# VH-VL binders against UPF0179 protein Maeo_1037: the designs that were tried, part 13

Target 1, 145 residues: UPF0179 protein Maeo_1037, of Methanococcus aeolicus (a6uvu3)
Amino acid sequence: MDKRITLIGSKIAKTGNEFIYCGVLEECSECRFKKICHDGLIVGKRYRIVSVRSAKHPCIAYGDGVKVIEVEPSNNFTILIESKKALEGLTLSHSDIQCNNILCKYYNLCHSEGMPEKYKIMELHEKIKCPKGNSLIKATVSTIN

## First folded at step 19 (VH-VL)

Design i2 (from c10 with light chain K24R)
Fold by ESMFold2 at other seeds, last read:
Structure i2 (fold): chain C 145 residues (1-145), chain A 122 residues (1-122), chain B 107 residues (1-107)
Amino acid sequence: as target 1 above (145 residues)
Amino acid sequence: QVQLQESGPGLVKPSQTLSLTCTVSGYSFSSGYYWHWIRQHPGKGLEWIGSIFYSGDTYYNPSLKSLVTISADTSKNQFSLKLSSVTAADTAVYYCARDWDEGDHPYYMDVWGQGTTVTVSS
Amino acid sequence: DIQMTQSPSSVSASVGDRVTITCRASQDIRTWLAWYQQKPGKAPEPLIYEASTLESGVPSRFSGSGSGTDFTLTISSLQPEDFATYYCQQARSFPPTFGQGTKLEIK
């Protein structure tokens, strides 16, 4: 596994939790822990917490302090897929759903940012009746390593 | 109306490549989703070999993956199976099949070919 | 792979009998199960999709039920043309897998 050490707010520092790394905050630019907290993390990438150390440290970004955590990249996303394509365990080539309804409550699941060329279906969830009548299914997918 | 027909040699020698073609009539290959190959050994049940999606992506039974190639020729409305390094264990009736068109879930087979018997022997 | 186990392996029954064939999945497949009928010398043909939805043209004496891991195919009044082997198949996860078959013999 490609594990990294970093720091995160104590309230969310629990094994199994995930987060998207959003970059260095302005308040953190002069922080003593800046390198440990941010080095080796890629902006926009999702990470999963695999272990949490009990020591708590002060942090301006997290009012209740931070804890040292070990993380690994998380390649899992939740998206909507055309239901006729979707079998658990298949690797599909990404194909955009043809819909420009920006007011749709599912818009972001249909137009997920950062989708790779191919993805593997890890788990299928509930079917979704799209307001435009498309037959879709919610899925957890993984990038191809 | 939709018909699938398997074709290819009925006798293949060990270590050779088994090659079969499925011809689709009354329906366009490009209108379907998944297209399957399935085989049935003598006196035994059905084994899914693999499939090809209309865009060209292929999926193979993990037990056969390094030996199987499925391809399509859209201009001929055909898709094909190649199985390399065959042995007597590959003797079977081979079927092609279409993914269920009318549903909203994949990997049900709604139209099957008549089947073609392939015997692997010296 | 999800293992599909059918019971019984074979059954002999008379015309008019009620016959039940079972199919058990090694893990939860929701309702993503199909039944196929294969008559002697013929290719398999779809009978039921999604555990309980009859294919068009299938006689109403056929019915399917179940969800999760346990599924049944029932023929309410057996006819001579029902002599065949019946297969279940899961479509929950890759690769799709079939049961071993149940051979139905007409007495």
Scores: ipSAE 0.708, ipTM 0.893, lowest interface PAE 0.8, mean pLDDT 87
Fold by ESMFold2 at other seeds, fold request of step 20:
Structure i2 (fold): chain C 145 residues (1-145), chain A 122 residues (1-122), chain B 107 residues (1-107)
Amino acid sequence: as target 1 above (145 residues)
Amino acid sequence: QVQLQESGPGLVKPSQTLSLTCTVSGYSFSSGYYWHWIRQHPGKGLEWIGSIFYSGDTYYNPSLKSLVTISADTSKNQFSLKLSSVTAADTAVYYCARDWDEGDHPYYMDVWGQGTTVTVSS
Amino acid sequence: DIQMTQSPSSVSASVGDRVTITCRASQDIRTWLAWYQQKPGKAPEPLIYEASTLESGVPSRFSGSGSGTDFTLTISSLQPEDFATYYCQQARSFPPTFGQGTKLEIK
């Protein structure tokens, strides 16, 4: 029941989407929404969007504006894991995928920020077609604490 | 070629610790992913005991009642099984095995040791 | 734990026969199943990974098929050296589990 109200870019404001709160940007120091946008959120923590209000508001950080959203903490999230490591139910030590292709559509799943030292594999999904040929599988994981 | 060989005492008394070592030859322990211990009771099927990952993380079968510890000594190219407080129910052939090296999915065993019989008896 | 049930528990067959062994998982394991052969007095040896991929050096008379919960191992023309016990094993979820085995007797 630890729900919060905040704002996020209108393009990604969709129920069920998740994000990592990265902190107050310097561009936001004079913004009239600064308090509602940032108060109560913990830097590095992952949140899930529970509801989205339809009104769009201007924001210098998001060119298409922002929407008011209700969020809750999320301990389950999706990453890519080396297929050879990944058995459902194992707790793995986190290790980044060695790839520097920042234009890859999977980049954020391979380089997920805010990962704890260990995580538990809750469910394995599909293998993906990695442009570099890495053998990777999508997984829903849970933080231990 | 890759060979795995189990070693350790074949006779263990009840309440003692069963201790086995798997020696890997023709392949480096650090090059593999998971390394497994499996046992087979007389006239019965196979039971997975546990595994160790190359990083040192260990995983144990929750169905087993015995205290299990798996460890590795990478400088000797070995990994070991300890089973504490053994009873006659721990009498079995014990195998070590390598996780499938060429595949892209874990927990298949591609190379097995020849097995060592451990009898728990007074 | 995912239970693996093999059938039949034993089978007697003649050289040249087509033999089919079934393995059933208590829940969906996709194709994450291996088959092992264990000859009397020997360690198990891999036959098939991923339900259908033959291990190197395994004769082509062995084949595997299936997905989800129902899997088969087929020997298209039984040879005398195929006398063994066969085990399936799931690699979908922790802990890995084996079937109880199927003993193949040749006479």
Scores: ipSAE 0.714, ipTM 0.893, lowest interface PAE 0.8, mean pLDDT 87
Fold by ESMFold2, fold request of step 20:
Structure i2 (fold): chain C 145 residues (1-145), chain A 122 residues (1-122), chain B 107 residues (1-107)
Amino acid sequence: as target 1 above (145 residues)
Amino acid sequence: QVQLQESGPGLVKPSQTLSLTCTVSGYSFSSGYYWHWIRQHPGKGLEWIGSIFYSGDTYYNPSLKSLVTISADTSKNQFSLKLSSVTAADTAVYYCARDWDEGDHPYYMDVWGQGTTVTVSS
Amino acid sequence: DIQMTQSPSSVSASVGDRVTITCRASQDIRTWLAWYQQKPGKAPEPLIYEASTLESGVPSRFSGSGSGTDFTLTISSLQPEDFATYYCQQARSFPPTFGQGTKLEIK
């Protein structure tokens, strides 16, 4: 019931992909299709693509055009948390893991985009072998919405 | 040598607020992660009351949530328990405890206070 | 809440005996279980973390095993100072919960 129709660049329009809605671009402020592209999406909220329509449409913001997609809010996602903080069911205040190793295979789990100030730990998974020696555990978390 | 010691009144009247303080010595409160309160009713087992994280976030047993407040005074190296609207059912030995310092998983208690008996009676 | 059930509620044994007590969780807790020893008139003290890791200074006659829902504390050769009540505690999910205790009496 929370599914919405919107448009996204053809290259990333794939079922299962996720994105963070960042708001109306200045280039789109006068666009005829502004309402169709942006209506009903919340700035900063993460969405998952649940279906993709095959037809491409022209778009000022996407050079390869856009496709119509159906999205739903994505409230649960996977991150790495310091192990000593992590008990299943706690709501933690987010703090960044201090690591600038952009080549690390875990980088995106340590630096997840769109992370809220607080999150609830829904499920703990395995501890990982951090190249820097940090004690980290993989977790599914919820933004509580 | 890390030591925890509970202090507060041993006798509390029904409907009043039970108030206890845990004093930490030989270790800084800010160096730990979670700090716990646990109680033990006469002749019975252990019940976790709640905890406070070093940043100030608090977590309470759902069975007590509306009645319990945990706070910390970092400058005095102390954390405190308040339990409001007490009844005879709150008569117990109360312990404070430190989260396992040398491990990598939370909510194991490695250092306990000696315990303080609180009786709720007129 | 995850319920922790200990068995037996009490046990009597002689010095030198092998004693086994069990702890059963109402749902899977992986290996996130601790054992505590409480002597009369004293606070609980940790024995074992993570189902099987001994706390420093705990005699090697104590051992823990198990995963999932079934866990065991074993004392391989009972000593007079082991007279105490033993508690298990899960650290899988909030809130942490304790077993009801097993009282060990030395004959």
Scores: ipSAE 0.712, ipTM 0.893, lowest interface PAE 0.8, mean pLDDT 87
Fold by ESMFold2, look of step 19:
Structure i2 (fold): chain C 145 residues (1-145), chain A 122 residues (1-122), chain B 107 residues (1-107)
Amino acid sequence: as target 1 above (145 residues)
Amino acid sequence: QVQLQESGPGLVKPSQTLSLTCTVSGYSFSSGYYWHWIRQHPGKGLEWIGSIFYSGDTYYNPSLKSLVTISADTSKNQFSLKLSSVTAADTAVYYCARDWDEGDHPYYMDVWGQGTTVTVSS
Amino acid sequence: DIQMTQSPSSVSASVGDRVTITCRASQDIRTWLAWYQQKPGKAPEPLIYEASTLESGVPSRFSGSGSGTDFTLTISSLQPEDFATYYCQQARSFPPTFGQGTKLEIK
């Protein structure tokens, strides 16, 4: 079974949202939800929220409480890649885009969390208008070879 | 002015390894993106063999039955092709080529070597 | 693999003629197509990138058009140096693939 039950902050507990599991926090060591919240999740792995239950529960880590969610592993990502590297079907070595513009609307696509050492280009989309003038193309990539 | 030149033996026996080297002049291997090997069978069209990226990653045509290895020696500004367990079907003119430098899309070849003929026979 | 099919396989023409060569892809390749010219005994040379962008130094009598699966190379007024074999090549998907060639000969 790939699907898991866990808990996440109520503000981000929406179907379709994704997150990176970062492991057990020190604050969670005494938490009664520790087993449900953390068991079966792999540190560093991306997960997609499939369903959300409405009840909130208190949590030290999330000030507005948490909700019970069902998640599944997310193998596909949308990211930005340098256009001159990008041919559909290639497996590329991950290379960070050298940019510190945190205010850029594309920031999360250039700095996607949880990227593996290598990824396969599944589909190329449109080139974007990079504020710094980089030649970048939006791509769906997979961690599956 | 960029120039590519293939070198290697013109005759190879079946089951042996075909080895070719492409020497790049007037341009640094590390300044390019992809570097390609392409071959042309007698009286036929072109077949892409494989490529190497400047950082060392390699990509090979999945339809080739012979084991392909592409490598680079950046200190000599060269990259090489090895094709193991060759048969008569590997007889062709072999070209090296540079990925289009001025574009923003990969896998167009802008500079080609002159080509070298390799015959596989007993 | 995306198959590239050229038509005709050969054409016989005179200096001054308008010549059209067709390339069809087995799948949508957008405009990610190149054309190469190969003269006898020589390596291929680039003519056109991205379906319609001429390589530097290529005469304006050459033009390319098309998108998706159907592409055309046109020579508006044939010159003696244009007698060669022409290849199309897709750059949409790994591995890159070439058409089988169109040989342009003197009538």
Scores: ipSAE 0.707, ipTM 0.892, lowest interface PAE 0.8, mean pLDDT 87
Fold by ESMFold2 at other seeds, look of step 19:
Structure i2 (fold): chain C 145 residues (1-145), chain A 122 residues (1-122), chain B 107 residues (1-107)
Amino acid sequence: as target 1 above (145 residues)
Amino acid sequence: QVQLQESGPGLVKPSQTLSLTCTVSGYSFSSGYYWHWIRQHPGKGLEWIGSIFYSGDTYYNPSLKSLVTISADTSKNQFSLKLSSVTAADTAVYYCARDWDEGDHPYYMDVWGQGTTVTVSS
Amino acid sequence: DIQMTQSPSSVSASVGDRVTITCRASQDIRTWLAWYQQKPGKAPEPLIYEASTLESGVPSRFSGSGSGTDFTLTISSLQPEDFATYYCQQARSFPPTFGQGTKLEIK
């Protein structure tokens, strides 16, 4: 019973893709599909697409329309962590990496949207070469602790 | 030169709380990352007890979790261990240690205190 | 918890001998392993970080190798000051755990 039905833009409606639910947009306030699109989703929570239906529907928020998807909560995701604080199995308090280089290929891993206050390190991967010289390691983390 | 020194009572009665303090000199507690407590029973190996991060988060050996508390007093450059409801099994040499400062991976101990012997007996 | 098993538990050796101590992890720890030396009545001191990186001031006769689950500490030519107990310690996963120690004694 963790799976939910919702709609998402056709371009990103692919099995395995993840998104953060940001709430009801102003454009959606008068939409006839508002309940199906938003019912049962929690603002700020991450979801993974587990199935996609082929039919497209028009949507004000998505220029190429939307598709019906089935989602489930996803509490595992990948980020970059300062290497000196990263031991597998620790629960860390979130701290932003101080870097404003939006053009960096690692930017989204350093500045993940919707980060929880605390996270548990599930698995450490490879260290990366940070252009600013920060010592960072890629990690799979979980919001469950 | 960085030095760590444990202090506290050497003899503790069963069921009491063991309380130890580690004083850091030549280095600021807030400049480090993790700070550790480790103990060693007579004739046995080393057992990690727990650690505290410079910002205050604490981590405890699951085998001891309900009995151990670690805290810090940054104004005194100290961190402390409390172990409640002690028994003879808690008789050991207790060490404090600093996380490896020059590395890029945590939970290696680069500076150790001299150790303090704690005996639990009636 | 990751269990660390050292072998042998004790070694008797003479000055000048080459000594090898083994440490095995119950699961993969990559190269996240340290070695410590402890002399009687003294605190442990770091020898090696990251399986093979010598701590500053450690004599070059000490070396470490290995990855995954099998690790080795080697003393190439034993000196009188090397008679001590040696511990390995993994830093892959919480909680950190130590091997039971290998005591190196004079023959």
Scores: ipSAE 0.704, ipTM 0.895, lowest interface PAE 0.8, mean pLDDT 88

Design i2 (from c10 with light chain K24R)
Fold by ESMFold2, last read:
Structure i2 (fold): chain C 145 residues (1-145), chain A 122 residues (1-122), chain B 107 residues (1-107)
Amino acid sequence: as target 1 above (145 residues)
Amino acid sequence: QVQLQESGPGLVKPSQTLSLTCTVSGYSFSSGYYWHWIRQHPGKGLEWIGSIFYSGDTYYNPSLKSLVTISADTSKNQFSLKLSSVTAADTAVYYCARDWDEGDHPYYMDVWGQGTTVTVSS
Amino acid sequence: DIQMTQSPSSVSASVGDRVTITCRASQDIRTWLAWYQQKPGKAPEPLIYEASTLESGVPSRFSGSGSGTDFTLTISSLQPEDFATYYCQQARSFPPTFGQGTKLEIK
């Protein structure tokens, strides 16, 4: 995996955390850290924090400052998918689960951010009976690049 | 009552393409999930060939991947198998099958066709 | 691929007997196993899904059990119409694979 150094808000700078890189903000156009923060990151890609340095630095975009982190691309996600589609080792086309209940405890697994058009099922976990009656299974999936 | 029926030539010459069609009646192809082709060679047992999802995505046995094509014609409620460059080893009974409709897990076959014998011979 | 091994290859039994057929997977498949019955000259037909769930219309004398790597199909009181070959099939991992079959003959 390609590792690189960047900066992220101090509150979310923890080893093991993941984030989606959303690009350079207009506020950052005059920032002296612009190259270090953004060089080598791909808009829309998910990254995992592998190390965090404790020193904080000022940043226009993050009021409590930023910390230097080392990141690597993250290809694996945990999501919920319809049980009838899910066989370990298949590559599926992504299809959103139709549910607008933002208070559901499974909401983020049903609406995972940054999902590619296709994914491969790496491991199946437990079945989930959703409150609306959908038959779902928790899965670790990998992106196709 | 759901029924599947295979059709196609029973005799195919070596190096030609084997072509079979499965006709689905009593059930819509688009209502199902996966649709399978399986064959049974005398003395070899059952071998899964491949499947097609109702959206058109296809999945093939890795041992046959470059030789097999599965397609569907949803307007005729049919799906088809083509196997290229056949040899005598492809002589078998060929079945189509539906993925278990009422269950919560894929790749169980709940309805099978009657089977069609294909012989590959000069 | 996950290998599925059945035993015995063949069994001969009388009407009314209890018969047990075993299927072993080369790795853990949880309970993702099906059993099929194939009578001579006919297509396979489903008996059991998910190791133990009977297909509709299957007589209650058929039962399945097991998890992980070791599975059994049991016929509690054999009937004349149970003469057939029985296959197990895993649905844990792509591609699906079948056991080599167990032929049940009525004495």
Scores: ipSAE 0.698, ipTM 0.892, lowest interface PAE 0.8, mean pLDDT 87
Fold by ESMFold2 at other seeds, fold request of step 20:
Structure i2 (fold): chain C 145 residues (1-145), chain A 122 residues (1-122), chain B 107 residues (1-107)
Amino acid sequence: as target 1 above (145 residues)
Amino acid sequence: QVQLQESGPGLVKPSQTLSLTCTVSGYSFSSGYYWHWIRQHPGKGLEWIGSIFYSGDTYYNPSLKSLVTISADTSKNQFSLKLSSVTAADTAVYYCARDWDEGDHPYYMDVWGQGTTVTVSS
Amino acid sequence: DIQMTQSPSSVSASVGDRVTITCRASQDIRTWLAWYQQKPGKAPEPLIYEASTLESGVPSRFSGSGSGTDFTLTISSLQPEDFATYYCQQARSFPPTFGQGTKLEIK
């Protein structure tokens, strides 16, 4: 398991939360925490917070300051897939589900952020009742690049 | 009426490449999901070889992975199998099949071709 | 790979008999199982999808049941045209795998 120490905004610094590392901001170019905040993280990669230290530090990018966190890469997450495509163990090319109902309770599972071009289906779960009538199944997938 | 028909040489020499084509009639290849190749050795059961998805992605039985290639020609409504470096163990009846079209789960075969016998000898 | 084991390997039965063929998966496959019938010299044909859903045109004397690891195919009243080899096939995980077959012979 590759764990890293970094800093993140106090509001989202909770164990179990996930984020996508987006790189160094211009505001951070001369920050004294730059190395701790950014070293060892890969742009575009998803991370899960495994621990949070209580001390808060000032940060130009985060108005409420930052906290020291320990993170690990997160390669697995849950999405919805068209049921007719989905066999456990297949690597599928990502295709957006055609639905723009942002008030749908499944919206974030249909439109997951940071999806790679391809993913491997690790486990299929239950079919869900889509309000638009799409035939969808919940799946745990692995990002493979 | 959906019909699938295999075509190709019935006799192939060892070390050569086995090439088969499945012609789809009464249905568009691009309207389906997965398209399969399956074989049956003499006196034995069925072995799944691989499949091709309508987008062009291919999937192969891990036991055959580096030996098998599946491709499609959508303009001819066909998909093809190539198996390289064949031996006598590749003698079998070869079938193409369509993924269950009316269903809600993949990798069931609802329409099969008639099958074509390929013998590897001499 | 998920191993599919059919039993018996063969069975002889008379017209009108009730015949049961079993299929066991090496792992839980939920209900993601199909049955196929293959007559001599012919391609396999689907009988049942999803453990229990009959393919269109399949006689009602055929039925399927089971979930998890243990599945059955039942012919309630055997007819002469039912002599064939029967295969189960799992669609839980890649790659799909077939049972070794059960040959049904009519006495």
Scores: ipSAE 0.715, ipTM 0.897, lowest interface PAE 0.7, mean pLDDT 87

